VH-VL binders against A disintegrin and metalloproteinase with thrombospondin motifs 9 (ADAMTS9). Designs and how they scored, part 11

Target 1, 201 residues: A disintegrin and metalloproteinase with thrombospondin motifs 9 (ADAMTS9), of Homo sapiens (Human) (q9p2n4r1735to1935)
Amino acid sequence: LPQNCKEVKRLKGASEDGEYFLMIRGKLLKIFCAGMHSDHPKEYVTLVHGDSENFSEVYGHRLHNPTECPYNGSRRDDCQCRKDYTAAGFSSFQKIRIDLTSMQIITTDLQFARTSEGHPVPFATAGDCYSAAKCPQGRFSINLYGTGLSLTESARWISQGNYAVSDIKKSPDGTRVVGKCGGYCGKCTPSSGTGLEVRVL
Key: E = the ipSAE of ESMFold2; O = the ipSAE of OpenDDE; V2 = 0.75 times the mean of E and O plus 0.25 times the DockQ between their complexes.

## First folded at step 5 (VH-VL)

Design v13 (framework fv_amivantamab_arm2)
Fold by ESMFold2-Fast, scan of step 5:
Structure v13 (fold): chain C 201 residues (1-201), chain A 121 residues (1-121), chain B 107 residues (1-107)
Amino acid sequence: as target 1 above (201 residues)
Amino acid sequence: QVQLVQSGAEVKKPGASVKVSCETSGYTFTDYGISWVRQAPGHGLEWMGWISAYNGDTNYAQKLQGRVTMTTDTSTSTAYMELRSLRSDDTAVYYCARSGYSEWLPYFDYWGQGTLVTVSS
Amino acid sequence: DIQMTQSPSSVSASVGDRVTITCRASQDISSWLAWFQHKPGKAPKLLIYAASSLQSGVPSRFSGSGSGTDFTLTISSLQPEDFATYYCQQYDSYPYTFGQGTRLEIK
């Protein structure tokens, strides 16, 4: 059985982008192979729960009374808030890139992301601006259920910004993570920079 | 050992409803989905739909949309399939089968024993 | 809907024979195909998944091959317990669809 998309080309003579079964760490997993007409095909994991459960947000609405949390400094969907933060955005993900050698999700690969508001936001990243200190308003959601993969117990996030905090909840099996990140103009990102380590099962 | 045990045979009149149960054991119920497959006498297998025991998401075959409902009860590790407005051509053996959360998972690996539903005119 | 067509509809064979059953999909399904054995009065049994992967506990005389639209199930040396109806099933897209079945009968 092929172990990566380059082997799919070599062993199966495949030249079209699409889903293929690969033997990864002793398990048969569904992997989307992209760029199959090139010498450098890339591996992606299709997210079963899709973009409704897999998203990243930098919240950019300037809140009323940003020194108070959560009331009066809380997130508002219907506010007459200022929308001038240039890094604000919302990205949702149908597929995420995996490095099969390191077993890490490459969070900055946005090839199968849709940015519905503002600027692109990497997978597993969230932040805000103009929130209260230590009052995070940005969100991210990860749902790997049904992919055959889960985040390892070593998966961690770092807060960036003098007033930043992160409130991250991970399911016991590592398939579900929700994060709330920010505080003033803070954010959280995976501790390894751009990668999240995954395991099979 | 993984087991799926279905409720007993039923005889119904046209227009009635039937609800078949599938009680599971030997694995973590919420890690898998349940598919329902039927076979009419003299015919092949027909997929009816699946339900995720994780979050209750369902997907039904279009020809059965509006007549079928699939549910789960996590406290008893049981899946249910209700078929309404029964017709004579709904006479079949109905199977539940353990499936993965999505269509790509090859987890039709354990099946219930089958439930014969007879719809007589 | 993806239509699955099996050939032959029935096959007569003797113990020890090599038996080949084919399955054709009406569109490309990659390797999203499973094979099942079905005996009267019993539930279907999974034999092969992902076109070529043998299910745990299934004898090695069963093998699967193919990709795209054309798939094959082979029984290398038929045993008495192998007389049954065999079904292919695609799980590339909803609704999942089965072939019409191939009846394997004693010659």
Scores: ipSAE 0.000, ipTM 0.417, lowest interface PAE 21.0, mean pLDDT 84

Design v14 (framework fv_amivantamab_arm2)
Fold by ESMFold2-Fast, scan of step 5:
Structure v14 (fold): chain C 201 residues (1-201), chain A 121 residues (1-121), chain B 107 residues (1-107)
Amino acid sequence: as target 1 above (201 residues)
Amino acid sequence: QVQLVQSGAEVKKPGASVKVSCETSGYTFTDYGISWVRQAPGHGLEWMGWISAYNGDTNYAQKLQGRVTMTTDTSTSTAYMELRSLRSDDTAVYYCARSGYEWLSGYFDYWGQGTLVTVSS
Amino acid sequence: DIQMTQSPSSVSASVGDRVTITCRASQDISSWLAWFQHKPGKAPKLLIYAASSLQSGVPSRFSGSGSGTDFTLTISSLQPEDFATYYCQQYDSYPYTFGQGTRLEIK
């Protein structure tokens, strides 16, 4: 059985982009092969729960008066806000890139991402400029259920920025992660040292 | 339309200070930051620092820390960059550019025309 | 500091050619990379932001790609007005840093 998209092309004679079954770490997984017409096809994981549970947001609103919603401020409708953060964006993901050699998700590959607002935001990334240090408003959501993969125990995030705060929750099996990130202004991204390493379930 | 208009060329002696202005129009001044970028003759672009027009927060390149001060005047929608203790290697064209707050939005979408600062004699 | 390295330092091309310029970051900058065109006597002009997003008003012959540490600017069919120096710039973290520039010269 092929172990990557290049082997699908070589062993099966396949030249069309699409879903193929690959033997990965002793398990048969469905992987989307893109760029099959080229010498360097790319592997992607199709997300069963799609864009409603796989998204990244840099929140666009800033408190008009931080003292009106200090530290437990609510989003948009509950606090007087203006939409002034130039880095704001919302990206949702149907498929994410996987490096089968390192078993890491390449969070910056946006080929199967749709950016519906503002600027593209990488997978597993969120931020804001809300001006409330204890009330981050940017969100990301990861749901790998049904893919045959889960995040490893080593998956971690780095908070960066002025008064940066993050609140990240990971399910025990590693298939679900939700994060809230931000500050004045702040973001969270996967740690370069730990990355988003996945394992086969 | 968005415009950034800088003050005119300056000739300064070593050890003097220079203050370049950047008057903005066509957008809400407090919605963006202003970055300062310089280019010495025959060299590439060098980022000097950033200031928030919203609250005056600054971040300066370490190489210039202690010599540079960035300020804003919201009433005139103007940003200022003062560089002190001038040396001959500070001779450069100085640009102001509109940028977002801090990070994730640090691409410079509109630029001033540039101000030549010559440090000699 | 994040170091940005461009290659080549100069390239000679003819009108109608496809030109590629590469930029490498010393550490992962996600997609937080912009490309600028700089002509003598003028201010730099933003072409691409977020690695691949075309700035409004910029011709579609310009495109950007890449993520992480490796990025490419492509001009699909070079025009006379495209002869300039091109710079990449990371905005992942302070201090913001530029590549050394790639000079695009007429052949």
Scores: ipSAE 0.006, ipTM 0.496, lowest interface PAE 11.0, mean pLDDT 85

Design v15 (framework fv_amivantamab_arm2)
Fold by ESMFold2-Fast, scan of step 5:
Structure v15 (fold): chain C 201 residues (1-201), chain A 121 residues (1-121), chain B 107 residues (1-107)
Amino acid sequence: as target 1 above (201 residues)
Amino acid sequence: QVQLVQSGAEVKKPGASVKVSCETSGYTFTDYGISWVRQAPGHGLEWMGWISAYNGDTNYAQKLQGRVTMTTDTSTSTAYMELRSLRSDDTAVYYCARGSYEWYSPYFDYWGQGTLVTVSS
Amino acid sequence: DIQMTQSPSSVSASVGDRVTITCRASQDISSWLAWFQHKPGKAPKLLIYAASSLQSGVPSRFSGSGSGTDFTLTISSLQPEDFATYYCQQYDSYPYTFGQGTRLEIK
């Protein structure tokens, strides 16, 4: 059985983009092969739970007084808020890029992402420009259930910004992660930079 | 060996204040938040708020905003919850629990034994 | 506020029975749900967190499932010490909210 999309082309003579079964780390996984007419096809994981549970947000409502948290962590869309934070945006994901050599999700590959608000936000990333310390408003959501993959126990996030905080909740099997990130225009990103490590279930 | 030990039962008159303590041991106090949950006789559990032991940040249930104050004393690893302007419907068992917004444990994994506060004339 | 509704409000069962308790959230809470056991005169005890994760020290006869808005707690073979009130609790957003409780009684 092929182990990557390039082997799908070589061993099976396939030239069409689409879903293929690959043998990855000893398990049969369904992988979307893109760019199959080229010499450099790319591997993507189709997210079974879709874009309602796979998204990244930088919350763009900036309070006039960013040191306050007026609703104790609750969002306030009716505030005297500025919507002028230039990094603000919302991206949702149908498929995410995987590097089969490193077993990392490439969070900055947005080929199968839809940005419905503002600027594109990488996978597994969130931030805000709403509140000060301990009141993050940005969210990200990851749901890998049904893909045959989970995040490794080593998957970590870092907070960036002077008052940045993160509240990252990961399911025990690593298939589900939700993050709340922010604090005075702070954000959180995977600790490995643009990569997020996964394992085969 | 995580333990949360609360102060004893209290009887108060309407309009008075009560301050319940929650002394913790068996973990690094500043790594976790402390939540407060109460249960009135014949009713279910009601979340009151939480406090960060790291920096003293609080988050209170809106119903109690203005009447409740949560504090910590890092030197004794103790959290406190003060409820003012007591009413008869504040009669309840009050619990402290480890867990909050802080990323390590947002769910309530260890609880104090409870403190009965009775408000009667 | 997110409303948590449990069903049934009470159930009578015998030792050895399989018992199922359900919890419904008024909006999507992903998997951010905990289940607690509460006995008279004692503090609530965490059984399940993240909808399906068994807390250390809790017997394997307890299991949780569900995501989004619908959740289930199952006791596969009821023991005498399991007669108690059970609560679900969401920790997706503030204020944290509990279900009204399900009282499990001896048949």
Scores: ipSAE 0.000, ipTM 0.444, lowest interface PAE 15.4, mean pLDDT 84

Design v16 (framework fv_amivantamab_arm2; at its last look DockQ between E and O 0.05; V2 from the best seeds 0.00; counts 0 for: pae E 9.5 > 2, off the site)
Fold by OpenDDE, look of step 6:
Structure v16 (fold): chain C 201 residues (1-201), chain A 121 residues (1-121), chain B 107 residues (1-107)
Amino acid sequence: as target 1 above (201 residues)
Amino acid sequence: QVQLVQSGAEVKKPGASVKVSCETSGYTFTDYGISWVRQAPGHGLEWMGWISAYNGDTNYAQKLQGRVTMTTDTSTSTAYMELRSLRSDDTAVYYCARTGYQEWLPYMDVWGQGTLVTVSS
Amino acid sequence: DIQMTQSPSSVSASVGDRVTITCRASQDISSWLAWFQHKPGKAPKLLIYAASSLQSGVPSRFSGSGSGTDFTLTISSLQPEDFATYYCQQYDSYPYTFGQGTRLEIK
């Protein structure tokens, strides 16, 4: 059985992009093979729970007084805020790229991402310039349920920026991760060292 | 194993500059920052500032503003702290510390062994 | 600047004793408080971060508690290697100030 999309081409003579079953770490997984007409196809995982639960956001509102955290930290889009954060954006994901050698998600691959607002935001990434008062508003969501994959314990996020804060929660089975990230200005992103490593369930 | 190894002791004259190095290993350098803390003889720990090895952002203690410069070299995973216009009250042991951003605001989880800087005429 | 005040400045104790050190912030710093142990001639060592989170490798006899303005470091049963100076540090806002330190010495 093929272990990657390149082997699919070799073994099955396939040249069309699509879903294929690959043997990954001893189990059959459905993998989307993109670029099958080329010599370097890429592997993607189709997310069962797509746009609604797989998204990354850089929140665009910024408080006039950065020392405050109004509404007990709850988001209020009708707030008396500045809307001058140019890096703001919202991206949702239907497929995510996976490196089957390292078993890491390539968060910067946005081939199958939709940016509905502002600038594109990488997978598993969030941020804002909302406040310096530990009041993160940027959000990201990961839902790998149904894919046959889950995040490992080694998966880590880092926070970067001024007064950067992040509240990240992972489900016990590693299939769900949600995070709030922000600062003045701050963001969270998967560690470049540990990466966003997944395992086969 | 995470390690921070600092350069050796320095003896300087008033008005001179000193540049202390902090070579790091055992972790991804750019995922963290480096803080600098000093301790004068008979005194407590004093936060000097920090630098992000990710984007180069810095924040210095106000009392040192204009005299201190923190830099990083990603190719060697080394951080540097330069203090100019040295005075006798700058005599202290200077520490570098890995500054991590795990989940919330930064904290200093691994420290170098310290570098004694003596300023005397 | 946020001022951090530790109490006591020094404490004498014996092996096996329960030791409590307090740190008070001049303003609310939530849980952005760390505790460090410092021995002469050695690098400071992180004990507690986020007010109550035990740093990996630190013995369980160390614990931190508190939020807002009042924080406590507790050593449940003092060991010979615990005699040192302890510092609290806030990292709520710049500059990230330290307490003046608490010297824990042998009685």
Scores: ipSAE 0.011, ipTM 0.546, lowest interface PAE 9.4, mean pLDDT 91
Fold by ESMFold2, look of step 6:
Structure v16 (fold): chain C 201 residues (1-201), chain A 121 residues (1-121), chain B 107 residues (1-107)
Amino acid sequence: as target 1 above (201 residues)
Amino acid sequence: QVQLVQSGAEVKKPGASVKVSCETSGYTFTDYGISWVRQAPGHGLEWMGWISAYNGDTNYAQKLQGRVTMTTDTSTSTAYMELRSLRSDDTAVYYCARTGYQEWLPYMDVWGQGTLVTVSS
Amino acid sequence: DIQMTQSPSSVSASVGDRVTITCRASQDISSWLAWFQHKPGKAPKLLIYAASSLQSGVPSRFSGSGSGTDFTLTISSLQPEDFATYYCQQYDSYPYTFGQGTRLEIK
């Protein structure tokens, strides 16, 4: 069985983008191969839960008074806010790119993402410029359930920016992570030291 | 198959309380949350609140704060919604729905059959 | 609270017709919008999430579009089972509010 999309081309004689079974770390995994007409096909994982639980947001509203954290951090329609954060955006994901040699998710590959508002936002990233009072509003969600992959326990997020804070919750099995991230103005991203590493279940 | 089965219809007097159960099956209960939505006769859907079966977090509609309590029992994979100090305008069909374990993942993809609660003198 | 206003309040249509239902939010909710189908005596059913993403098992004749404040649900060719009340719901900001509903009736 092939171990990457280039081997699928060579061994199976395949020339079409699509789902193929690959032998990864001794286990069978379904991988979407893109760019199969070229010499450099890329490997993607199709997300079973798609856009509904796989998205990244940089929130666009800023508090008029950023020294407060109203509503105990809940996002509310009666917010004394203005929508003027130019870095804001929302992206959702049907597939994610994986580097099969390092077993890392390539969070900045947006080929199978949809950006419905603002700027593209990488996978596993969230932020805002809302409040200086530990009141993160940006949301991200990861759901790998059903893909045959889980995040390793080494995955860590870092907060970047003034007053940056994050509240990140991981499931014990490594298939689900949600986060609220922000600051004045802040983001969270996977740590460069750990990356976003996965294992085959 | 994923299924949410709610307790049966209730008839209550004003001032009483009601506790509706939502027994789940066909999935890992603690990986999700449960939202509660009601519909009064002749009216649209009204979101009441949400509870995470993952960690017990809750968020309630402001108009119901102080009167509603949502709980879960992981040993029976069951969610509960208790509404106290009932009024006649609480007459409605009450639904539970499976949703994400964070309140802002409210896709409510599988619903219970509904429980009619009637509040009358 | 974010007001979700649906238009029209009711639609009279025939099998095979194309129907469009509009939902307007009182403030920008980006793409945090879902559509539900509800028949009396039955549980509501999720059709669309994230404004335009089709829920698994929902027929492809249903589609959603929009971002910001203006959203639409389209049914491209009505089937007999599509006569129901349709609701939008925002899930951007607490409290998560529904539109008032659009009743789709037999013409």
Scores: ipSAE 0.007, ipTM 0.533, lowest interface PAE 9.5, mean pLDDT 87
Fold by ESMFold2-Fast, scan of step 5:
Structure v16 (fold): chain C 201 residues (1-201), chain A 121 residues (1-121), chain B 107 residues (1-107)
Amino acid sequence: as target 1 above (201 residues)
Amino acid sequence: QVQLVQSGAEVKKPGASVKVSCETSGYTFTDYGISWVRQAPGHGLEWMGWISAYNGDTNYAQKLQGRVTMTTDTSTSTAYMELRSLRSDDTAVYYCARTGYQEWLPYMDVWGQGTLVTVSS
Amino acid sequence: DIQMTQSPSSVSASVGDRVTITCRASQDISSWLAWFQHKPGKAPKLLIYAASSLQSGVPSRFSGSGSGTDFTLTISSLQPEDFATYYCQQYDSYPYTFGQGTRLEIK
């Protein structure tokens, strides 16, 4: 049984990008192999709940008065806001890259990301420049259900920036995470620096 | 409309200094950084360094360390690049470019027209 | 420093052709790669950022793909205004570095 996409190419003579079964940490997982015509194929995890539950956002609205948290923190189109935050963006993910040696998701690999608004935003990342009053509006969503993988119990996020805050909720099994992150101006990113650690279910 | 307008061409002797300006308009100056990139005649593009208009932080290419200084003037929305101890191989077109200050946005999206600096005796 | 190598160094093509330019990084840069078009007497123009994101105002015949170390810029149906030099540039780590350029010229 191959353990990575390079072995799929070597052991099975496969040269086409596509889904292959790999033996990873004692379990058979379905992995998408990309770049199979090259000497450097890469491993990606296909997300069963695609762009509706796997996305990253930097919210683009800035309050005219950043000391407020209007509407009890609820997002509203009629806010007293400038719509001028230059870092704003929205990315959704169909597949995410996995480093099978370290068992980390490479959050900055956007090969199978779609950026529908503004600037690309890495996986598991959110931010804004909305309010200095602990009122985050930026959001991210992770759903690994059906992939055979979950986040480890050690998975953590850090808040960075001015008045930076994050509210992150992880399911007990580690397959689902939702985050609200922001500040004036702030963001949250995975704490490991190089990615987001996963384990085989 | 976002614009970056650079100062005019300069002719300098070896050992002199040159200071190029980049006046910006059409956006909030402190929301972006400014990169400086040069191209010698017949050669490719070379990144020189970057400055944040937000906090004044700089990062310079090691080859130019000690000879280059980048500054900003928020009151005029202008960035400056000073290169000292000029050599003939500093003859190039020098560009300023708007650069994101966020870690995932440091690409150069709007460029100045370029300033030709000729170093000869 | 991360070295960026482009292939080919020059390519001759006709209007209507599909043109592919490749860029290789000496180490993994994820998706932190931009593509620029540079014409004599003009400033460089951003075409693609984050390896595959098309800059606003750039024609849809331009596309970028790849991640890690191997990247491709494709022009699907070459137009007369597309004859230029093309550069890839990594922005994963300082110092930011450019490829040597690919000159696209008339056949």
Scores: ipSAE 0.007, ipTM 0.632, lowest interface PAE 8.9, mean pLDDT 89
ESMFold2 (binder alone), look of step 6: mean pLDDT 92; pTM 0.934

Design v18 (from b02 with heavy chain G33A Y54W; framework fv_amivantamab_arm2)
Fold by ESMFold2-Fast, scan of step 5:
Structure v18 (fold): chain C 201 residues (1-201), chain A 120 residues (1-120), chain B 107 residues (1-107)
Amino acid sequence: as target 1 above (201 residues)
Amino acid sequence: QVQLVQSGAEVKKPGASVKVSCETSGYTFTDYAISWVRQAPGHGLEWMGWISAWNGDTNYAQKLQGRVTMTTDTSTSTAYMELRSLRSDDTAVYYCARSGYEWLPYFDYWGQGTLVTVSS
Amino acid sequence: DIQMTQSPSSVSASVGDRVTITCRASQDISSWLAWFQHKPGKAPKLLIYAASSLQSGVPSRFSGSGSGTDFTLTISSLQPEDFATYYCQQYDSYPYTFGQGTRLEIK
């Protein structure tokens, strides 16, 4: 049984991108092999719950004057807002890249991401420039259910930026994570020290 | 509309220094970084470094570390690049470019370029 | 430093042609690649960022694809204003590096 996409190409003579069964850490997992016409095929995990539950957002609205607008922790569509936050964007993910040696998700590989507004946002990343420090508006959503993988307990996020705030919730089995991130202008990203580590269920 | 306007051409002798300015308009200056990129005649583009207009943080190409200094003046929305101990191989067109932070560092708007000639 | 290699170094084409330009990184850069158009006497112009994202105001005939080490810029139906030099640029790690350029010229 092949253990990576390079072995799929070598052992099966496969040259087409597609789903293949690989033996990973003692388990048979379905992995998408991309770039099979090249010498450097890459491994991707197809997200069973797709882009509706796998997305990253940098919220684009900035309060014009936070002191004039009631602030209750929710988005304020009825307040005066600027729509000029230059990092704003929304990306959804159909597949995410995995490094099978380190068992980490490469959050910055956007090959199977779709950016529906603004600028691309990496997997597991969110932020805003709402200009109010106590209510993060940016969102990310991770759903690995059905992939055979879950996030390890060591998976962590760091907050960066002016008055940055993050509120991140993980399911007990590590297959579901939702985050809200932002600040006066802030974001959260996976920690560079731990990355987004996964384990085989 | 976003504009980056650079200072005019310079002719310098080896060992001198040059300071190029990049005056910006049409956006909030402190929301972006400014990168500097040069192109020597007959050569490709070479990144020199960037400076955050937000907090003044800089990152310089290792080859230029110790010879280059980047600064900003928020009151005039202007970025500066000073290159010291000039050599003949520093002859190039120097560009400033607006770049994002971190994972958004693409160069979306550029200045018109400043030719710096280093000759004896 | 990450080395960026473009192919071909030059290509001759006619208006209406489909043109492809490739860029190879010496190491994995994920999706951190941009494509620029450069015309004589003008500053470079951003076309594509994050390997496949079209910059606002750039015609839809331009598209980018790829990840990791191999990337492609495609012009689906070449127009007269598209004759220029095209550069790829990685922004995965410092120093940011550019390809040597591909000159697109009239056949």
Scores: ipSAE 0.007, ipTM 0.527, lowest interface PAE 10.8, mean pLDDT 85

Design v21 (from b02 with heavy chain S52N D57E; framework fv_amivantamab_arm2)
Fold by ESMFold2-Fast, scan of step 5:
Structure v21 (fold): chain C 201 residues (1-201), chain A 120 residues (1-120), chain B 107 residues (1-107)
Amino acid sequence: as target 1 above (201 residues)
Amino acid sequence: QVQLVQSGAEVKKPGASVKVSCETSGYTFTDYGISWVRQAPGHGLEWMGWINAYNGETNYAQKLQGRVTMTTDTSTSTAYMELRSLRSDDTAVYYCARSGYEWLPYFDYWGQGTLVTVSS
Amino acid sequence: DIQMTQSPSSVSASVGDRVTITCRASQDISSWLAWFQHKPGKAPKLLIYAASSLQSGVPSRFSGSGSGTDFTLTISSLQPEDFATYYCQQYDSYPYTFGQGTRLEIK
C-alpha cells in the first residue's frame, strides 16, 4: 500500500489527480492526490461535510460607536454599523492540505478553498474589527468527521491584534472545533510552531 | 477611495540621510501596515521593510538593518521612511504600499513613488 | 531568504495572444503569492493575491494558479495596455521577496 501521493504515482503508475487509499500511521485513509502529472504531488483531505461546516471569516461590520451601542456577545441589528472593513473575507473549504511527515494541516494552502466574500482567510482562522467589548464576531468552523482524522489534544490557538479576544470550543473527540475571534481589530490563528496537528482515529 | 501620497523627489550627497513621507486617506490608518519597496534604475523591486500603524512594530530587510527607520504619525495618518548613510547604489524610486494583517499582508494600494538620487 | 525565480525573463506577444508566466519559490509558500504589473513611471499594480484571487478592478482576463512552490499567471487574451513587466512576490516569510520580473514586449 502506498504511504503518500508520490508512492501512488511510483507504485501504482497513477498519473491522474483523484482520491487514493493510503496507509498512514497504520490506518487506511482516503487522500486526494493533486499534481499527479508532476514530480511533486500534494496530499489533501476531502472534508465530508464540505464548505458549510468548514469555513473561516473575518467579519466585515464595525460599530459606528461601541460606547453608545454596547452588546452582549452576539451579532446585533439594533446597533449602527459601518460595512467598511476592507480586510473582511469569507473562505470555505472542500479539501485541506496535510503534511504526512509532520501530521499537520497546512492552513495556508487555499488550493481547494472558495472565497465567496472579500479576501481569502486561512483554514482555522477568524477575526474582526467590530468591537473591543469582549464580543468577537469573526468565526471559523472545522469539521473533520468522516475523514479518519481528528485534532490532537495539544491543538492551540493564539490571539493577535488590538484588544484581541477568542472563544474556542472543541468537541471531546477533536473532530469539531468552532471559534469566535476578534477585538477592536483582532484575529486568532493556530499556534506558531505546532500548527494544526492531527492524529489518526 | 484609498490614496497614498508621497513627498517629492530628493537629491542627496553620499553619507547624507533622506526621509520620505507617505500621507494616507480613505481608510482607518491604524487598521493596516505600511511597507516600503524600492526600485533602482534597471533593477527589479526590492522590499525594505514594514511597519504596523497601530503599535509601531517594524520588520526591516536584513541588508538595510541599522540604516533604515520606519515611523508613523497617527494624528496625520502619515508613514515615514528614513534611510541613512546614503550610497550611490541607494539611487532608486521609493514606494510606500498599504499592507494588511499577517494573513493579508499583500500590497493593495501604492503611493506614486519618490525618486531619490544620490550623487556627488 | 526565499528566492523567487520567474520564467521566462522576457516574452514577445501579439494582441489577442494567451500569455503564461511562471514563478517558482525556493521553498513551500502555500498560497502566499501575489502578482504585480509594473509600467515605467507608474507604481506597481496588484493583480492577484493568495495565488488565485483577482484584485477588485482587475480585468477577468488575468488569472493565477498554483500552490506550494510552482505558480502561474495567465493573460487569456492580451490587450495593448498589458505590455508591462510582471513580478511575483511571496508574503509567507520575512523578508518579503520578489521575482526578477518578466518583461512582456510587443511582437
Scores: ipSAE 0.006, ipTM 0.550, lowest interface PAE 10.0, mean pLDDT 85

